# VHH binders against FYVE, RhoGEF and PH domain-containing protein 5 (Fgd5), part 1

All scores and structures are predictions.

Target 1, 194 residues: FYVE, RhoGEF and PH domain-containing protein 5 (Fgd5), of Mus musculus (Mouse) (q80uz0r647to840)
Amino acid sequence: RALVIAQELLSSEKAYVQMLQHLSLDFHGAVLRALENVEQEGREPLAQEELRQGLRELPAICDLHQGILESLEQRLGDCGEGQPQVADIFLAREQEFEHHAAHILQFDRYLGLLAESCLLSPRLATTVREFEQSSQGGGQSMKHRMLRVVQRLFQYQVLLTDYLNNLCPDSAEYDNTQSALTLISKVTDRANES
Structure headers, positions and changes below count from the first letter of each chain, unless a header shows other numbers; antibody chains aren't numbered by Kabat.
F, E and O are the ipSAE of ESMFold2-Fast, ESMFold2 and OpenDDE, as the mean of both directions, binder to target and target to binder. V2 is 0.75 times the mean of E and O plus 0.25 times the DockQ between their complexes.
[cut] stands for letters that were removed.
The coordinates of atoms that the task and the answers printed are left out; those that the model quotes come from them. Centres of patches stay.

## First folded at step 4 (VHH; from s08 with G103D Y108E Y112H)

Design u2
Fold by ESMFold2, look of step 7:
Structure u2 (fold): chain B 194 residues (1-194), chain A 123 residues (1-123)
Amino acid sequence: as target 1 above (194 residues)
Amino acid sequence: QLQLVETGGGLVKPGGSLRLSCVVSGFTFSRYWMAWVRQAPGKELEWVSSISSGGSYTYYEDSVKGRFTISTDNAKNTLYLQMSSLKPEDTAVYYCARESIYDRTLDEYFDHWGQGTQVTVSS
């Protein structure tokens, strides 16, 4: 039912936050430090600045999802009697989802800039390989790991649709879940249209 | 029952082309991101390409970008990988995979896999 789906939303959010922390705190910090070393050597600063700008969205996305996770843990921490109420957690954070829109729009371009920068900097290439080999990152390519950031909004669409289909259509939670789905869809659509 | 079945592999010469197909059943195909993942002899699994739910966004590993095209046909519940300008380095077993919605760990990016289809690029 609805409660089971809400619990899956919580469990998957926990895994997602762990992945975001690895990307936004460990990987992007290391890449930014490596780029500063290249900049001090007087190389192509425009491409490096564009990459630096694109990387700034991940900490904001991480903060957003830490907040979502904390709220989900509070709402779903025990299995007592009661209807789950989780949709407003998303509605309360509408403007923070703009960081996702920016990331979706920039994704291919800044990954291309990263690849180009790795060709010019063995130090940066080593940093990326070390992240790919880290225990937190598993064995998957850097591109695919960063793609998971984009995928979460689409995962929400699936999870919240399943959740909605298990709620009473006359309930406030049903209406709020429809609004949350609309919010998520506008974020993905807005990024495409810009 | 949920199934992913790959076909279309085979032996081709360098520079040749193949189209891989993955027929899907047991879930709403258009709601999930799908991927191709390959494993060369003696090597680790390597992500090749992903396509978004609904098919609007495609992504490729750098080594195949420009040569491979991922696509879907929702009416046939089929995922495709059109491969061209094939190189000996592309020799691998190619797997169709569904990207997970219910992640529990960082290493569980794919929740369902096909059995794979062999692609061999050789003279």
Scores: ipSAE 0.460, ipTM 0.736, lowest interface PAE 2.1, mean pLDDT 80
Fold by OpenDDE, look of step 4:
Structure u2 (fold): chain B 194 residues (1-194), chain A 123 residues (1-123)
Amino acid sequence: as target 1 above (194 residues)
Amino acid sequence: QLQLVETGGGLVKPGGSLRLSCVVSGFTFSRYWMAWVRQAPGKELEWVSSISSGGSYTYYEDSVKGRFTISTDNAKNTLYLQMSSLKPEDTAVYYCARESIYDRTLDEYFDHWGQGTQVTVSS
């Protein structure tokens, strides 16, 4: 059962990373280019910088999860039908999850800034609209897609909890999974600070 | 058997209020993020609001922020959407949707839906 859950973790991570890549490469890149034009026009430079800083977390988060995905693929490929080892994948990347914390904390702020900036820059507005209308987005709003980044951590909580419940309590993986859950919870709790 | 049943829709005047309810069954309610989405005639499905597992965190689309409140009663397995200061633009069929625990393609993001409830805001 633990292996099955780990496989689901891998499967869902793959899908999630694809979504993140779209956000990081297409949306983030396009928005930054549009913002450069806004800056050249001398409009809201401080707000633009704050927005850039907020959006900077997207590439970092994408890198984080690409690494997680690669590690999951390797670990689950190596263990066959044996006991997987996946909890340490999260623990080893504790520092990188600070980008998620930042994303959570700045969520409303940078999205607000983006909205405001779109009001000031038709080009930026068009960029955002085109992204929202892209085929990969399925018509989901940018805000909703950004929310999915937050939601993935909560998915980890559920998945890792299920994983934990199917591990031997005396195993090292059990302890590591508990630690991983603690790590994720610390990050998700940042939502209360926003 | 998973089921989501929306109620509470109706006709209201601009500035009015409605409270939508969604009773869920067949799954552990508290494990899932839940969402309200809406679809107006001739428009695409629009995300309105989401609430985290357990109801601790809420998020809203910009157009409804400050006017709508999403909440849950885990004991009743019920999701709510309190709508205030309703506008004609809020006219739509409102659906209760379960967000998947497993990130999937966008088409699978909401893995279960209710039948929807009509909300009409008109003078």
Scores: ipSAE 0.822, ipTM 0.905, lowest interface PAE 0.7, mean pLDDT 91

## First folded at step 15 (VHH; from z4 with K65Y)

Design e2
Fold by OpenDDE, fold request of step 18:
Structure e2 (fold): chain B 194 residues (1-194), chain A 123 residues (1-123)
Amino acid sequence: as target 1 above (194 residues)
Amino acid sequence: QLQLVETGGGLVKPGGSLRLSCVVSGFTFSRYWMAWVRQAPGKELEWVSSISSGGSYTYYEDSVYGRFTISTDNAKNTLYLQMSSLKPEDTAVYYCARESVYERSFDEYFDHWGQGTQVTVSS
């Protein structure tokens, strides 16, 4: 049943958004505060700027998925036992998924810069360590948590495919779901080509 | 019925190499991201490396970056970890793990594990 898959999509999105909020609000904010001190001292200004630019994708990605979550909640709440409309939620946000592409493309670079910066700044190192030790992360490393952001697109591919396989082929939702899958694939393909 | 079986562990000197294998069964291998994780004595479980379902994306923890290589053979339903320039700090039980697709809680990121294979790096 398509509705069951849509409900799984919603459930996993809730968990994912919770994780993103922790990354965006706590980690991102704390790291930027630590970096501010380093920048004021004139340490590695170009590298620090590149790191900040890479990290800017986190709030944007968080906003994207918060919107997706809200839309999913509304759509699934309104459909009752009928056929939900969820594919257009992704299609309407095509431009916003560019932040994911940027995140994927810059992943190793800006996280590498972060690691290097931690070697130079005890404050930053402590900030990252405290984040990793936080209870919300389940003991996973910062880098591993950041990888979950990459992996979510691939989860969409699987979820939407399962969703598609339970839709009527002659339905508008079927066509829209195919389009959504194409959209996600374009983002991941572009990241892979670079 | 899901099964992951790790092999290839052993005793090696610092600077040496090992190749770990993980044969999976009971599920469509190409559908999932796969990972290697390790647990050293007295330490917590540590993520080592992940590979995408298509094999196009690979990621590594900082301590193994440039030394370890994760790969898959879909035809053999096998995950690999090529380890080079091994260090004593790499000593651990290494596990093959499947990353969850329908994750409702991030506490259960890995939904299936193998029994593990021991890797010991010592002079």
Scores: ipSAE 0.875, ipTM 0.935, lowest interface PAE 0.6, mean pLDDT 92
Fold by ESMFold2, fold request of step 18:
Structure e2 (fold): chain B 194 residues (1-194), chain A 123 residues (1-123)
Amino acid sequence: as target 1 above (194 residues)
Amino acid sequence: QLQLVETGGGLVKPGGSLRLSCVVSGFTFSRYWMAWVRQAPGKELEWVSSISSGGSYTYYEDSVYGRFTISTDNAKNTLYLQMSSLKPEDTAVYYCARESVYERSFDEYFDHWGQGTQVTVSS
């Protein structure tokens, strides 16, 4: 049923926001702190500046998804009568989804910059390794964790397609969900241009 | 039932090549990100590579980059891992996995797994 899938969208958004908060507060901060020490020793700052710029997108992505989560909680927590209505939450955020596209387009570059920066800075390499080995890091590759950050748009495509398939085709929510899928597909397709 | 079935493992000498296949059934393959994950003897699971839904993006762990190639054939519902320049360190059970969509925890990365196929690189 549509409501069940909407509830899955809500619950998975909660988990995603928790993951983004962990990455944005802990990993992002630790890496930026390590990069400041490298800059202060008169090294090549260009690669580190580009990496820093890329990592600063994580807080913006976190803010976007916090807003989506809050809206989902309001819509699904207050449901008394009728069908769920969640598609407009996505339609209202076209500009913010640009942050995901920008991150996807730069993902290989950021991973390359991180690897290169780790060769130049044993402190950074240690910081990344320590985060990967922490219990909160779960032993997973940092590269794979960064992939999970950007995968959410593709997960929305799956979730909203399943949601659409369970809506009445003559409802406004059906039409809005089709529009939301078009929006998300447009964003992910632009990420393919290179 | 959702199934992921790996084949193509075996014994190979260092420097050799193998091609792993994973045939998928029970879901629309092209809608999901897919991955290869390996487990060496006595070690934890280790992500190897991922491919985006639709196949446009491929990603690799640093130690396999340039040696392994992930790909899909959507018409056959099959995920591949072409492995070349194999090293003894690549010895592991290789699993096909689907990246999670309906996760309830930020440490849930994969929601469906194959049985695995053994790859052994030895002199």
Scores: ipSAE 0.518, ipTM 0.773, lowest interface PAE 1.6, mean pLDDT 80
Fold by ESMFold2, fold request of step 18:
Structure e2 (fold): chain B 194 residues (1-194), chain A 123 residues (1-123)
Amino acid sequence: as target 1 above (194 residues)
Amino acid sequence: QLQLVETGGGLVKPGGSLRLSCVVSGFTFSRYWMAWVRQAPGKELEWVSSISSGGSYTYYEDSVYGRFTISTDNAKNTLYLQMSSLKPEDTAVYYCARESVYERSFDEYFDHWGQGTQVTVSS
């Protein structure tokens, strides 16, 4: 049953990367372009820099997950036999998960700055609403859609716990999965302390 | 089987308070993000608040921030929404929902819903 859960990890990672690509490549660019206009129209440079810094985490998170997806596809492509091996994919990327910790920590501040910028720029407000109304956006609020970026590590905790419970306790993959869960929990807990 | 049952809705005056409850069964409640979502008359569903698994992170739609508090009691498998300083625009059916772990669809954020409880804020 471990293989079934690993396949769920792969399929959900595909969906997550698709969402990140839409946010990072399409939405992020439009927002940054509109921020240049807001800055010119009287927004303080420090507030604009803070928002730009927060938006920079999204491309880094997208790059991280593109790598995770590629590794998962390599490990789970045509293989239907044997115990899956995926935990090291996460262990190898411990430092890159700091982008998630930063994003969790500053989430409300960045979204607040975006909302305020929308009040100052009708073009930005239109861009955000059009993104929310797209078939890929599904009509939900921008804040909740951005919250899905935050939620992925917590989804990993669920998926990897279920995975662990279906591995042989004597296996190396069991030990590695415990380590991956510890890694993920440290990232989410580190952000909790703020 | 999975069940989400909301209670606590009712009629309240502007400025009043109300606490919604959602009793959960059929899954390990503390492992999942939970949310409140509302639908005002004639409007689309609107996300209100989410709480992380374990309860450490809470998030709110801007219009309710500072007035609503989401919380959980894991021993009772219950999700709460404490609503204060209620306004007529808060009038809606409020749904308890579980945030999806298995992203099968790019635009499907909740995989289980309650039946909803009506909150009416008026004089």
Scores: ipSAE 0.557, ipTM 0.797, lowest interface PAE 1.6, mean pLDDT 81
Fold by OpenDDE, fold request of step 18:
Structure e2 (fold): chain B 194 residues (1-194), chain A 123 residues (1-123)
Amino acid sequence: as target 1 above (194 residues)
Amino acid sequence: QLQLVETGGGLVKPGGSLRLSCVVSGFTFSRYWMAWVRQAPGKELEWVSSISSGGSYTYYEDSVYGRFTISTDNAKNTLYLQMSSLKPEDTAVYYCARESVYERSFDEYFDHWGQGTQVTVSS
């Protein structure tokens, strides 16, 4: 059953990456363009910079998960009906998960700044509204979609735990999966310390 | 069998307060994020608030930020939404929902819902 869980991991990763691509490519780009107009108006430059820094995590997180997805597809495609190797996919990307920590830590702050900026800039407000009304994402609000980025780490905790519970305890994959769980836990714990 | 049962809705004047409860059965909060969502007449379903399985993380939509508080009591298997400074625009049916762990598509974000409880804010 470990393979079945790994397949669920892959399926959910595909959906997640699709959402991330929309956030990273469409929303992020559109918002940055709109913010350029706000800067030209001379409004709250420090707040805008902080907002830009917060938003910068989106492309990085998207790149991380695109890599994870590609690796998952490769590993599960190659293993057939045998024991997959998926835990090392996470372990190899430990440093990249720091972008998640930053996203979680800054979540309310930078999204609050975005909301405030929308009050000051009708163009930015329109940009955000158009994104929220887009067909991609099922009509979820921007903030709710951003929350999904936070929630994915917690989904990993559950998925990898389920995966672990179906592995042979004497296997290398078992040990690696425990390490991967520890890695994810460290990221979420760090985000909660501020 | 999984079940979510919302209570606590009612009629309240603007500026008033209500506390919604959602009793869950068939699962525990330990694995799941929980959410409150609402739907006003003629409007789309709107996310209101979410809470992590351990309760350490809480998030709110902008319109309710600072006025609503989401919480859980694991001993009672109950999710709460404390609402204060209620406004007419808060009028809606409020649902508690479980967020899916195995989300394979956007429409699978919530995998279980309650029957909802009506909240009406009117002078």
Scores: ipSAE 0.881, ipTM 0.939, lowest interface PAE 0.6, mean pLDDT 92
Fold by ESMFold2, fold request of step 18:
Structure e2 (fold): chain B 194 residues (1-194), chain A 123 residues (1-123)
Amino acid sequence: as target 1 above (194 residues)
Amino acid sequence: QLQLVETGGGLVKPGGSLRLSCVVSGFTFSRYWMAWVRQAPGKELEWVSSISSGGSYTYYEDSVYGRFTISTDNAKNTLYLQMSSLKPEDTAVYYCARESVYERSFDEYFDHWGQGTQVTVSS
């Protein structure tokens, strides 16, 4: 039962990394190039630097989660062990989580800054609209796709809680999962301070 | 066992208002992100609005921003969508949905859906 939930953690992490990689290829680069044009125009330099800083963190967020994915694939790639151990993957990255947590939780703010910057720069506005229109679609907005960057930490809370509920309370993995949940919950609780 | 039940749809004149409700059961409502998604006749599903699992963050599609308000009442396990300044293009079936946690592919954004409630904006 615990193994099934650990496999769901792996599958959803794979989907999340794919989303981050698509954002890095299809959005982040286009926006950074457009921001260089806005900065050359001398408009809103403080807001543009805040947006640029947030966008520079996207590759680092992708690297963090690619590392988590690789570790999950290593631990869960061969079925039949019967005893998953994944909590330490999160605990081993505690500092890295803390470093990137504010940026993950502020991603919607960065989208808002982008929208305001588009009002001041027709070139930036054109770039963003072209990216949104070039995305594969079936009615899914780019905004909702990008919201998933924020949602991952909340998804971890649900997944790790369900995982914990299927572990023997006497096991080391149970204790480690409680610790991982505490780490993730601390990050999401900081989001409520804004 | 999980159920999402929408109510509050109907026929409304352009410029009018309507409030949709979604009563949930079978899971701890406050642990999950919830959303409204709509489908106009012959069109694909469109995300409308989401609310975070504490209610602290709300998000809207640009076309409804400033006109629609998403909210929750955790005591009643109910999700709301207050719609105002309604336009004919808002005509759709509106679904309450839970944002996915257990997805296994890139495009699986919602894991549970209501049956929908019809909203028709016409004179």
Scores: ipSAE 0.481, ipTM 0.756, lowest interface PAE 1.8, mean pLDDT 79

Design e2
Fold by OpenDDE, look of step 15:
Structure e2 (fold): chain B 194 residues (1-194), chain A 123 residues (1-123)
Amino acid sequence: as target 1 above (194 residues)
Amino acid sequence: QLQLVETGGGLVKPGGSLRLSCVVSGFTFSRYWMAWVRQAPGKELEWVSSISSGGSYTYYEDSVYGRFTISTDNAKNTLYLQMSSLKPEDTAVYYCARESVYERSFDEYFDHWGQGTQVTVSS
């Protein structure tokens, strides 16, 4: 039933937000600090602006999904065994998903720059390595963890499709879910145009 | 029953090429991201490459970027990894893996694995 899928959506969102928080707060923060230290040492900026621009989407994406999570928790907590209302959670945040588009579009570029910068800055390299070795990531590389941000949109496509298939076609939630799927597809399509 | 079967591994000289294949059964490719991962002796499992369900998005770890190419043939339910300019450090067991959709924890990015195929790069 639709509720079961919505619960899976919530469950996976919790895990995802936890990962995002780690990326946004720990990794992003640590990298920025490392870059600042390099600058203070009189070294080349190591494409700092490019890196900052590439990574600045992480906090925004984290904020987006924290909001989604909070809304999901509220909606599913209030509906009991009735029909959940979750599609509008995505529709209300259409503009915020542009950060995902930017992330996807710039993914290889800014991560490539990061890799290059690590070659030039031992401090930055250490920062990245320490993050990768952290227990919260399950041993996955930083790049792979960053890829999960991209993959989450595609997970939404699958989850919302499964959700849709369990809704009454004549319901408002059905139509809204279709709209949400369209929204997510537009974001991924835009990223693919580059 | 869900199954992933890797083939194409073997012994190759540095600078050589190999093409790995992974035939999947028991599920539909179109729903899932697929990945190649590898494990060298005494080392941790390493993500190598991922491809989106539609094949439009491909990603690679830094060490293989520009040398490896991931692709799919949906008609054949097959995942590929074209490896070129192989290096000794590429020696590992390579696994085909399905990315999780209903992921409840990020300690397990993959929900299904093959048995793996050995790739050995040696002069």
Scores: ipSAE 0.866, ipTM 0.928, lowest interface PAE 0.6, mean pLDDT 91

